# VH-VL binders against Adapter SH3BGRL (SH3BGRL), part 14

Target 1, 113 residues: Adapter SH3BGRL (SH3BGRL), of Homo sapiens (Human) (o75368)
Amino acid sequence: VIRVYIASSSGSTAIKKKQQDVLGFLEANKIGFEEKDIAANEENRKWMRENVPENSRPATGYPLPPQIFNESQYRGDYDAFFEARENNAVYAFLGLTAPPGSKEAEVQAKQQA
Short names: E, the ipSAE of ESMFold2; O, the ipSAE of OpenDDE; V2, 0.75 times the mean of E and O plus 0.25 times the DockQ between their complexes.

## First folded at step 10 (VH-VL; framework fv_diridavumab)

Design k1 (from j1 with heavy chain S35H N59K; at its last fold request DockQ between E and O 0.88; V2 from the best seeds 0.79)
Fold by OpenDDE, fold request of step 14:
Structure k1 (fold): chain C 113 residues (1-113), chain A 119 residues (1-119), chain B 111 residues (1-111)
Amino acid sequence: as target 1 above (113 residues)
Amino acid sequence: EVQLVESGAEVKKPGSSVKVSCKASGGTFSNYAIHWVRQAPGQGPEWMGWIFPILGIAKYAPKFQGRVTITADDFAGTVYMELSSLRSEDTAMYYCARDEYWDSGMDVWGKGTTVTVSS
Amino acid sequence: QSVLTQPPSVSAAPGQKVTISCSGSSSNIGNNYVSWYQQLPGTAPKLLIYDNNKRPSGIPDRFSGSKSGTSATLGITGLQTGDEANYYCGTWDSSLSAGVVFGGGTKLTVL
């Protein structure tokens, strides 16, 4: 299951938009996901702190939501998601198999041929 | 190097309120939390509460619940701590401190604001 | 009175090693990262150790931190006169009333 760590009460318009973009994409593509609210839940905050890889953390400060995991595997932040989306590689980004007939699957098939 | 600049010393009467400001020299708190910690003369530090502006989180120590309010102005890069119903025992140095996380690693401290409560 | 318990004072001669203990419970030290602060007279506390055993930039390696169970320890080797100060441990308490808690402080005297 994809886990998206978000701050439901974030005061940042930018963060809110980024969160909505990620969640909206997952919903639109019927990808199962779980929201983990780091604003409302201390355990979520702690988990995210511990599980965002060091090399993916900002130079300073707390990693900003959204942070995306596949189960316990870190997949990336919004920028990584955005890049994946622009390249039609979101399923790969998420660590999921692209559905048959999808553009992503077609591209992968061609590369393997 | 980021600094936290606190407002000037305050002298208050019992029952009044005080509002201390803490401004980040860089103009923003970015993705940091800010704690408020006070220290009475000859005593150790006492945690009052914290705010994580970008995450929209603010919590207070039970001792001050209902009497303290911590707010942030992101545009001004300033965090505020307001303490109401002041008592003589509220006389202390009040520090704001930055934390990359929320749970104790306060790496940047303001110089403190002295609040004196006396009749 | 403090949630975390520290010895009121410790002392040692220059060049010696000193340890300061910090005792808590499962809801605080047992489950959360410990920080240590140095406070010189007339100054704000200064972060010495965070995340149990990490040193911020500028803190010499003669300062060390460790955590075991519900207790933490600050170690200072090569004690210098300038180390004379109050030292406080701090951590998060995950109890129903969540927040930062501090020790009562330890006065370090360099003999």
Scores: ipSAE 0.874, ipTM 0.942, lowest interface PAE 0.4, mean pLDDT 95
Fold by ESMFold2, fold request of step 14:
Structure k1 (fold): chain C 113 residues (1-113), chain A 119 residues (1-119), chain B 111 residues (1-111)
Amino acid sequence: as target 1 above (113 residues)
Amino acid sequence: EVQLVESGAEVKKPGSSVKVSCKASGGTFSNYAIHWVRQAPGQGPEWMGWIFPILGIAKYAPKFQGRVTITADDFAGTVYMELSSLRSEDTAMYYCARDEYWDSGMDVWGKGTTVTVSS
Amino acid sequence: QSVLTQPPSVSAAPGQKVTISCSGSSSNIGNNYVSWYQQLPGTAPKLLIYDNNKRPSGIPDRFSGSKSGTSATLGITGLQTGDEANYYCGTWDSSLSAGVVFGGGTKLTVL
């Protein structure tokens, strides 16, 4: 299952928009996911602190939401999601199989891969 | 390299309130937690609460719940601590301190500001 | 008094090693990261150790931290007269009142 770490009470308009963009995409495409709120839940906050890879963290400070995992496997941050969406590769980015008839599946079929 | 600067020392009457500011030199509090810690004369540090502005978190130690409010102005790079209903035992040095994560350790401390509550 | 218990004082001669203990519980030291602070007279606390055993840049490696169970230890080797200070442990406490707790402090005297 896809897990999206978010801060429900974030004071940043940029973070709120990024979170909405990720969650809205998942909902619109009927991709199952769990929201993991790091603002209200200390365990989620600590888990995210400990599980975002070192090379995916900012030079200093806490890695910013949204952060995307498949189960415990790190998939990326908003920028990685954005790039995957622009390339019709969100299912691959999430570690999922694109549904038949999806735009991503059509792109894969045209590439003979 | 990063420095935290609290507002200047204050003398207050019992029953009043105080609002102390904390500003980062040449920067912002992006991605950081800010703790407020006080230290009464001859005593050890006492944690009052914290804020993580970008995450929208502010929490207070039970001793101060209802009397303390911690807020941030991200554009000004400033965090505020307001303590109300002051008593003589609130006389202390007040520090703001930065934590890379809320639970890691306070790596940058302000120089502190004295709040004196006159009897 | 303090949620975290430290000895009130320790002493040693220059060049020696000293350790400072910090005892807590499962809700704090047992399940959370420990930090250590040095406070010289008239100054703000200074971080020596974070995340149990890591040093910020600029802290010499003669300062070390460790924890086991619900206890943490600060080690100082090659003791110098400039190390004379108060030392505090701190940690997150995950009980229902979640927040930072500090030890009562240990005065290090270099004789």
Scores: ipSAE 0.632, ipTM 0.854, lowest interface PAE 1.6, mean pLDDT 89
ESMFold2, look of step 10: ipSAE 0.561; ipTM 0.839
ESMFold2 (binder alone), look of step 10: mean pLDDT 89; pTM 0.923
OpenDDE, look of step 10: ipSAE 0.837; ipTM 0.932
ESMFold2, look of step 11: ipSAE 0.565; ipTM 0.841
ESMFold2 (binder alone), look of step 11: mean pLDDT 89; pTM 0.921
OpenDDE, look of step 11: ipSAE 0.850; ipTM 0.937
ESMFold2, fold request of step 14: ipSAE 0.600, 0.573; ipTM 0.851, 0.841
ESMFold2 (binder alone), fold request of step 14: mean pLDDT 88, 88, 88; pTM 0.922, 0.920, 0.919
OpenDDE, fold request of step 14: ipSAE 0.871, 0.869; ipTM 0.942, 0.941

Design k2 (from j1 with heavy chain N59D; at its last look DockQ between E and O 0.84; V2 from the best seeds 0.00; counts 0 for: pae E 3.0 > 2)
Fold by ESMFold2, look of step 10:
Structure k2 (fold): chain C 113 residues (1-113), chain A 119 residues (1-119), chain B 111 residues (1-111)
Amino acid sequence: as target 1 above (113 residues)
Amino acid sequence: EVQLVESGAEVKKPGSSVKVSCKASGGTFSNYAISWVRQAPGQGPEWMGWIFPILGIADYAPKFQGRVTITADDFAGTVYMELSSLRSEDTAMYYCARDEYWDSGMDVWGKGTTVTVSS
Amino acid sequence: QSVLTQPPSVSAAPGQKVTISCSGSSSNIGNNYVSWYQQLPGTAPKLLIYDNNKRPSGIPDRFSGSKSGTSATLGITGLQTGDEANYYCGTWDSSLSAGVVFGGGTKLTVL
């Protein structure tokens, strides 16, 4: 299952929009996911800090949501998600198999030629 | 290099409120937590509560719940602590302190400001 | 009131080594990072150790930290008279009263 760490109480317009873009994509494509709210749950904050890889953290300070995992495996932040979507590689980014007949499956088939 | 500066010392009467500010000289608090810590004469530090503005999180030690309010103006790099219903035992040095990883230690401390509660 | 236990005082001669203990529980030291602070007379606390055993820039390596189970230890070697201060451990406590807790402090005397 895809797990998206978010801060429901965030006052940042940029963070709110990024979170909604990720969650909205997952909903629209019927990809199952769980929201992990770091604002309401200190265990979620601790887990996210411990499991975002060091090379994916800001130079200083707490890594900011959204952060995307497949089960316990880190997949990336918003920028990585956005880049995957621009390259028709979101299912691969999430560690999922692209549905047959999807644009991503078509692109992957052409790349294997 | 971030420095924290608390507002000036205050003398207050019992039953009143005090509001202390903490300003960052070289950045914002957007991806950091800011704690307020006080220290009464002859005692160790006592955590009062914290704020993490960009995440919308603030929480208070149970002892101060209902008397303390911590707010932030993240654009101005300023955090405020207001303590109400002051008592003589609230006489202390008050510090603001920054934590880079929320739970890994307070790496920047202000010099502190005194609040004296006297009749 | 504090859930972290430190000895009230320790002493040693210049040049010697001293250790300061900090005992807690699984809800604090056991599952959370430990930090150590030095407080010289009349000054604000200063971070000496973070993340159990790491030193901020400017802290000499004669200061060290370690953690085992629900206990943490600050080590100071090459003791100097300028090290005479109060030392506090701190950590997050995840119990019902969640928040930062500090130890009661240890006064280091350099004889």
Scores: ipSAE 0.345, ipTM 0.766, lowest interface PAE 3.0, mean pLDDT 87
Fold by OpenDDE, look of step 10:
Structure k2 (fold): chain C 113 residues (1-113), chain A 119 residues (1-119), chain B 111 residues (1-111)
Amino acid sequence: as target 1 above (113 residues)
Amino acid sequence: EVQLVESGAEVKKPGSSVKVSCKASGGTFSNYAISWVRQAPGQGPEWMGWIFPILGIADYAPKFQGRVTITADDFAGTVYMELSSLRSEDTAMYYCARDEYWDSGMDVWGKGTTVTVSS
Amino acid sequence: QSVLTQPPSVSAAPGQKVTISCSGSSSNIGNNYVSWYQQLPGTAPKLLIYDNNKRPSGIPDRFSGSKSGTSATLGITGLQTGDEANYYCGTWDSSLSAGVVFGGGTKLTVL
């Protein structure tokens, strides 16, 4: 299952928007996911920090939400998600198989032809 | 180089409140937490609480729960610590310190604010 | 009364090595990263070690940190007169009342 780490109490408009974009996409495409609130749960905060790869976190400071995992496998942050979306590769980004009839599946089919 | 600039020394009466500020030079705290740590004369550091401004979360040491309030002004790049119901035992140097995560080490410290509580 | 236990004092001659221990429990050192701080007289604490064994920029490699189980150790080699200070370990405590906890401190005297 996809896990999205978010901060429910963030006052940052940018962070809120990014979180909603990710969650909205998952919901709209009926992709199963779990929200992990790092604001309400210290264990979530700790896990996210420890499991975001060093090369994918900022040089200094805490990695900011949203952070996306497939089970325990790190998939990326919002920028990575956004890039995947722009390239019709979100399912690949998430480590999922694109469903038949999806835009991503069509793109893949064309590439294989 | 980021610096934390704290407000000036305070002299307070017992029962009153004190509010100390901590300003990040050059901008906001970004993706860092700010802890408040005090140190009484001849004693070791004592953690009071923390705030992660951009995430909108804060927590307090049990000892100070209900008596301390930590707030942030992101626009001003300033964090505040207010301690109420002051007593003589609250006489100490009060430091703000930056931490990316509260178990990852406080790498930038203010110079401290002396708070003296006396009748 | 400190959650983390340190020896109150250590001493050595210049050029020698010293170690400072920090003893905790499963809820703090056992489960979280340990940091070490140096405090010179009349100054704010200074971060020496974070994440158990990492050195911030500007900290010489004479300073080292290690962690095993519920205990941590700060190592100082090539002891210098300027190393005379108080040293504190710190970490997060994941108990019901979570928060940062410090050791009682160790005074290092350079003989």
Scores: ipSAE 0.793, ipTM 0.920, lowest interface PAE 0.5, mean pLDDT 94
ESMFold2 (binder alone), look of step 10: mean pLDDT 88; pTM 0.921

Design k3 (from j1 with heavy chain D99E E100P; at its last look DockQ between E and O 0.78; V2 from the best seeds 0.00; counts 0 for: pae E 2.9 > 2)
Fold by ESMFold2, look of step 10:
Structure k3 (fold): chain C 113 residues (1-113), chain A 119 residues (1-119), chain B 111 residues (1-111)
Amino acid sequence: as target 1 above (113 residues)
Amino acid sequence: EVQLVESGAEVKKPGSSVKVSCKASGGTFSNYAISWVRQAPGQGPEWMGWIFPILGIANYAPKFQGRVTITADDFAGTVYMELSSLRSEDTAMYYCAREPYWDSGMDVWGKGTTVTVSS
Amino acid sequence: QSVLTQPPSVSAAPGQKVTISCSGSSSNIGNNYVSWYQQLPGTAPKLLIYDNNKRPSGIPDRFSGSKSGTSATLGITGLQTGDEANYYCGTWDSSLSAGVVFGGGTKLTVL
């Protein structure tokens, strides 16, 4: 299952919008997911620190939510999600098969031909 | 380079409160946590709590629960620590310090500010 | 007194090496990252070591850190008179009283 690490208490408009964009996409496409809130849960905060790959962290500071995993496998942050969506590759980004008839399935069929 | 500057020294009477500010010069706090640490004369540092302003998360040492409040004005690049019900053993140097990650080292420290509690 | 135990003092001559120990438990050093701080008289603490054994930029490689089990060690080689200071270990403690804890400090004297 898709797991999205979020901060429910964030005062940042940018972070709130990024979290909403990811969660809203998952909801709209009926993709099953779990929210992992780092605001109330010390273990979720520590897990994010330890499991976001070094090359996906900022030069200094904490890797910020949203952070996206499939089970325990890291998939990316908001920028990776946004890029995948712009390329009609969000299901591949999530490690999922695109539904038949979706734009992503059509694009994948063209690329394979 | 980030620098942290605490507000000026204060002399307080027992039973009152103190509010110390910590400003980041050269930038905002960005994606850092800010801890408050105090040090009584001749003693080691004592952690009071931290705040991660952009995430709106704060955590307090149990010893100070109910007496300490840490808040932030992220746009002003300022964090505040308020300690209430002051007593003479609260006399100490008070530091703000940056933590680039939760439960990591404090890589930037302010100069510190004294709070003296006396009648 | 302190949750983390350090020797109160150590000493050595210039050019020699010392180690400073920091003993804790599984709820702190055992499962969390250790940092080390130098405090010269009248100054704020300065980070020497983070994440058990990493040095911030500008800290010379004669300062080293290690961790084994529930104990951590700061190593200082090529001692200089300017190293005379108090040294503190620090880490997160995940017990019911969760928070950052520091050692009581070790005064290093360079004779």
Scores: ipSAE 0.379, ipTM 0.777, lowest interface PAE 2.9, mean pLDDT 87
Fold by OpenDDE, look of step 10:
Structure k3 (fold): chain C 113 residues (1-113), chain A 119 residues (1-119), chain B 111 residues (1-111)
Amino acid sequence: as target 1 above (113 residues)
Amino acid sequence: EVQLVESGAEVKKPGSSVKVSCKASGGTFSNYAISWVRQAPGQGPEWMGWIFPILGIANYAPKFQGRVTITADDFAGTVYMELSSLRSEDTAMYYCAREPYWDSGMDVWGKGTTVTVSS
Amino acid sequence: QSVLTQPPSVSAAPGQKVTISCSGSSSNIGNNYVSWYQQLPGTAPKLLIYDNNKRPSGIPDRFSGSKSGTSATLGITGLQTGDEANYYCGTWDSSLSAGVVFGGGTKLTVL
């Protein structure tokens, strides 16, 4: 299952929008997911702290939500998600198989032809 | 080099309130947590609370719960600590300190603000 | 009174090695990363060690940290007169909703 680490109490409009974009995409495409609130739960913060790869962390400071995982596997932050979306590669980004008839599946089929 | 600039020394009467500010030089606190730590004369540091402005969360030590309020102004790059119902035991140096990563220590400290509570 | 327990004082001659212990519980040192601070007279604390055993830039390698179970240790080799200071361990405490806790401090005297 996809896990999205979010901050429910963030006052940043930018962060709120980014969180909503990710969650909205998952909902619209009927992809199962869990929200992990790092604002309300210390264990969520701690888990994210331990499982975001060092090379994917900012130079300093805490990785900003949304942070996306497939089970325990780190998939990326919003910028990575956005790039994947722009390239019709979100399922690949998420570590999922693109469903038949999806735009991503069509792109893959063309590449194999 | 990032510095934390704290407001000036305060002299207060018992029962009054004090509000100390902590400003990041040249920017905002961004995705950092800021703690307030005080130190009474001859004593060790005592944690009061922290704020994570970008996440909109704060936590307080039980000892100060209900008497301390920590707030942040991201636009001003400033964090505030207000302590009410002051008593003589609150006389101390008050530090703000930055945590560069979650649970990774406080790497930047202000020079401290002396708060003296006396009749 | 302090959540973390340190020896009140340690002493050694220049060039020698000293260790400072920090004892806690499962909710703090047991579950979280330990940091160490040096405080010279009249100054703010300075971060020496973070994440149990990592040194910030500018901290010499004669300072080291380790953690085992619910205890942590600060090691100082090649002791210098300038090392005379108070040293504090610190960490987050899960029982306090990730509040910070400090040790009582250790006064290091260079003989």
Scores: ipSAE 0.832, ipTM 0.930, lowest interface PAE 0.6, mean pLDDT 95
ESMFold2 (binder alone), look of step 10: mean pLDDT 90; pTM 0.930

Design k4 (from j1 with light chain V100Y; at its last look DockQ between E and O 0.77; V2 from the best seeds 0.00; counts 0 for: pae E 3.1 > 2)
Fold by OpenDDE, look of step 10:
Structure k4 (fold): chain C 113 residues (1-113), chain A 119 residues (1-119), chain B 111 residues (1-111)
Amino acid sequence: as target 1 above (113 residues)
Amino acid sequence: EVQLVESGAEVKKPGSSVKVSCKASGGTFSNYAISWVRQAPGQGPEWMGWIFPILGIANYAPKFQGRVTITADDFAGTVYMELSSLRSEDTAMYYCARDEYWDSGMDVWGKGTTVTVSS
Amino acid sequence: QSVLTQPPSVSAAPGQKVTISCSGSSSNIGNNYVSWYQQLPGTAPKLLIYDNNKRPSGIPDRFSGSKSGTSATLGITGLQTGDEANYYCGTWDSSLSAGYVFGGGTKLTVL
């Protein structure tokens, strides 16, 4: 299951938008996911701190939501998600198999042909 | 180098309120948490509460719950601590301190604001 | 009283090694990262160790930290006169809704 760590109480419009983009994409594509609120739950916040890889952390400060995991495997932040989306590689980004008939599957098929 | 600049010393009467400010020299706290820690004369530091401005969350020590309010102005790069119903025991140095990465210690401290509560 | 327990004082001669203990519980030290702070007279606390055993930039390797179970230890080797200060351990406590707690402090005297 995809896990998206979010901050429900963030006053940042930028963060809110990024969170909505990720969640909206998952919903629209019927990809199962869990929301992990780091604002309302200390354990979520602690887990995210410990499981975002060091090389994926900002130079300083706390990693900002959304942060995306497949189970316990870190997949990336919003920028990584955005890049994957632009390249029609979101399923690969998420560590999932692209469904038949998807744009991503079509691209993969063409590359293999 | 980031510095935390706190407001000036305060002298208050019992029952009144005090509001101390903490401003980041860089202009913003970005993705940092800010804690408030006080220290009474001859005593060790005492944690009061924290705020994570960009995430819109704050928490307080049980001892101060209901009497302390921590707020942030992101545009001004300033965090505030307001303590109400002051008593003589609240006389202390009040520090703001930055947590660079949650649960990684407070790595930047202000110089402190002296608050004196006396009749 | 302080949630974390430290010895009230330690002393040693220059060049020697000292250790300062910090005792807590499963909800604080047992489950969270420990930090150590140095406070010189008339100054704000200074971060010496974070995440149990990591040193911030500018902190010499004479300072070390360790954690085991519900206890933490600060080590200072090559003791210098300038090390005379109060030292505090600190950590988050999960039982206090993610509140931070300090030790009672240890006064280090360089003989």
Scores: ipSAE 0.682, ipTM 0.894, lowest interface PAE 0.7, mean pLDDT 93
Fold by ESMFold2, look of step 10:
Structure k4 (fold): chain C 113 residues (1-113), chain A 119 residues (1-119), chain B 111 residues (1-111)
Amino acid sequence: as target 1 above (113 residues)
Amino acid sequence: EVQLVESGAEVKKPGSSVKVSCKASGGTFSNYAISWVRQAPGQGPEWMGWIFPILGIANYAPKFQGRVTITADDFAGTVYMELSSLRSEDTAMYYCARDEYWDSGMDVWGKGTTVTVSS
Amino acid sequence: QSVLTQPPSVSAAPGQKVTISCSGSSSNIGNNYVSWYQQLPGTAPKLLIYDNNKRPSGIPDRFSGSKSGTSATLGITGLQTGDEANYYCGTWDSSLSAGYVFGGGTKLTVL
């Protein structure tokens, strides 16, 4: 299952919009996911800190939400999600198979033709 | 390097409140948590709570829940701690401290400011 | 009273080694990273050890930390008179409504 780490109480408008953009996309495309709130749950904060790869962390401080995982496998942050969506590759980014008839499945078929 | 500077010493009456500020000179609070820690004379440090401004997280030690409020002004680079319903046992040195995370360690401490609660 | 138990005092001669223990539980030391702080007389605490056994820049390697189970240990070798201070362990405690806790402190005397 897709797990999206978020901060429900974030005071940053930019972080709120990024989180909603990710969650809204998953909802609109009927992709199953779980929200993992780091504001309400210490274990989620610790887990996110420990499982975001070092090369995906800021030089100093805490890696910022949203952070996207498939089960325990790191998939990326908002920028990676945005890029995947721009390239019609979100299912691949999430480690999922694009549904038949989806735009991503059609794009993949045309790119290989 | 980053320095933390608390506002000046305060003398207060029981039942009143105090608001102490903490400013980061030479740096920012962007990706850091700021804790407030107090230390009564002859005693060890006591964690009061923390704030992580960009994430909108603030938590307080159970002992202070309902009496303490920690806020931030990101524009001014300032964190505030307000302690209400003051008692004589609140007389202490109050520190702000930078913590990379709430579970890592407080690597930068202010020099502290005294709050004295006296009739 | 502190949920983290430290000996009230330790002492040793210059050049010797000393260890300071910090005993806790699974809800604090057992599952969380331990830090150690030095507080010289009249000063704010200073971070000596973080993440159980790591030293911040500027802390000499004669200060060391370790953790086993629900206990942590600060080691100090090559004692100097300037090491006379109070030493505190600190860690997150998941059982106290998610709060940070300090040990009661250990006063180190260098004789």
Scores: ipSAE 0.340, ipTM 0.757, lowest interface PAE 3.1, mean pLDDT 86
ESMFold2 (binder alone), look of step 10: mean pLDDT 88; pTM 0.919

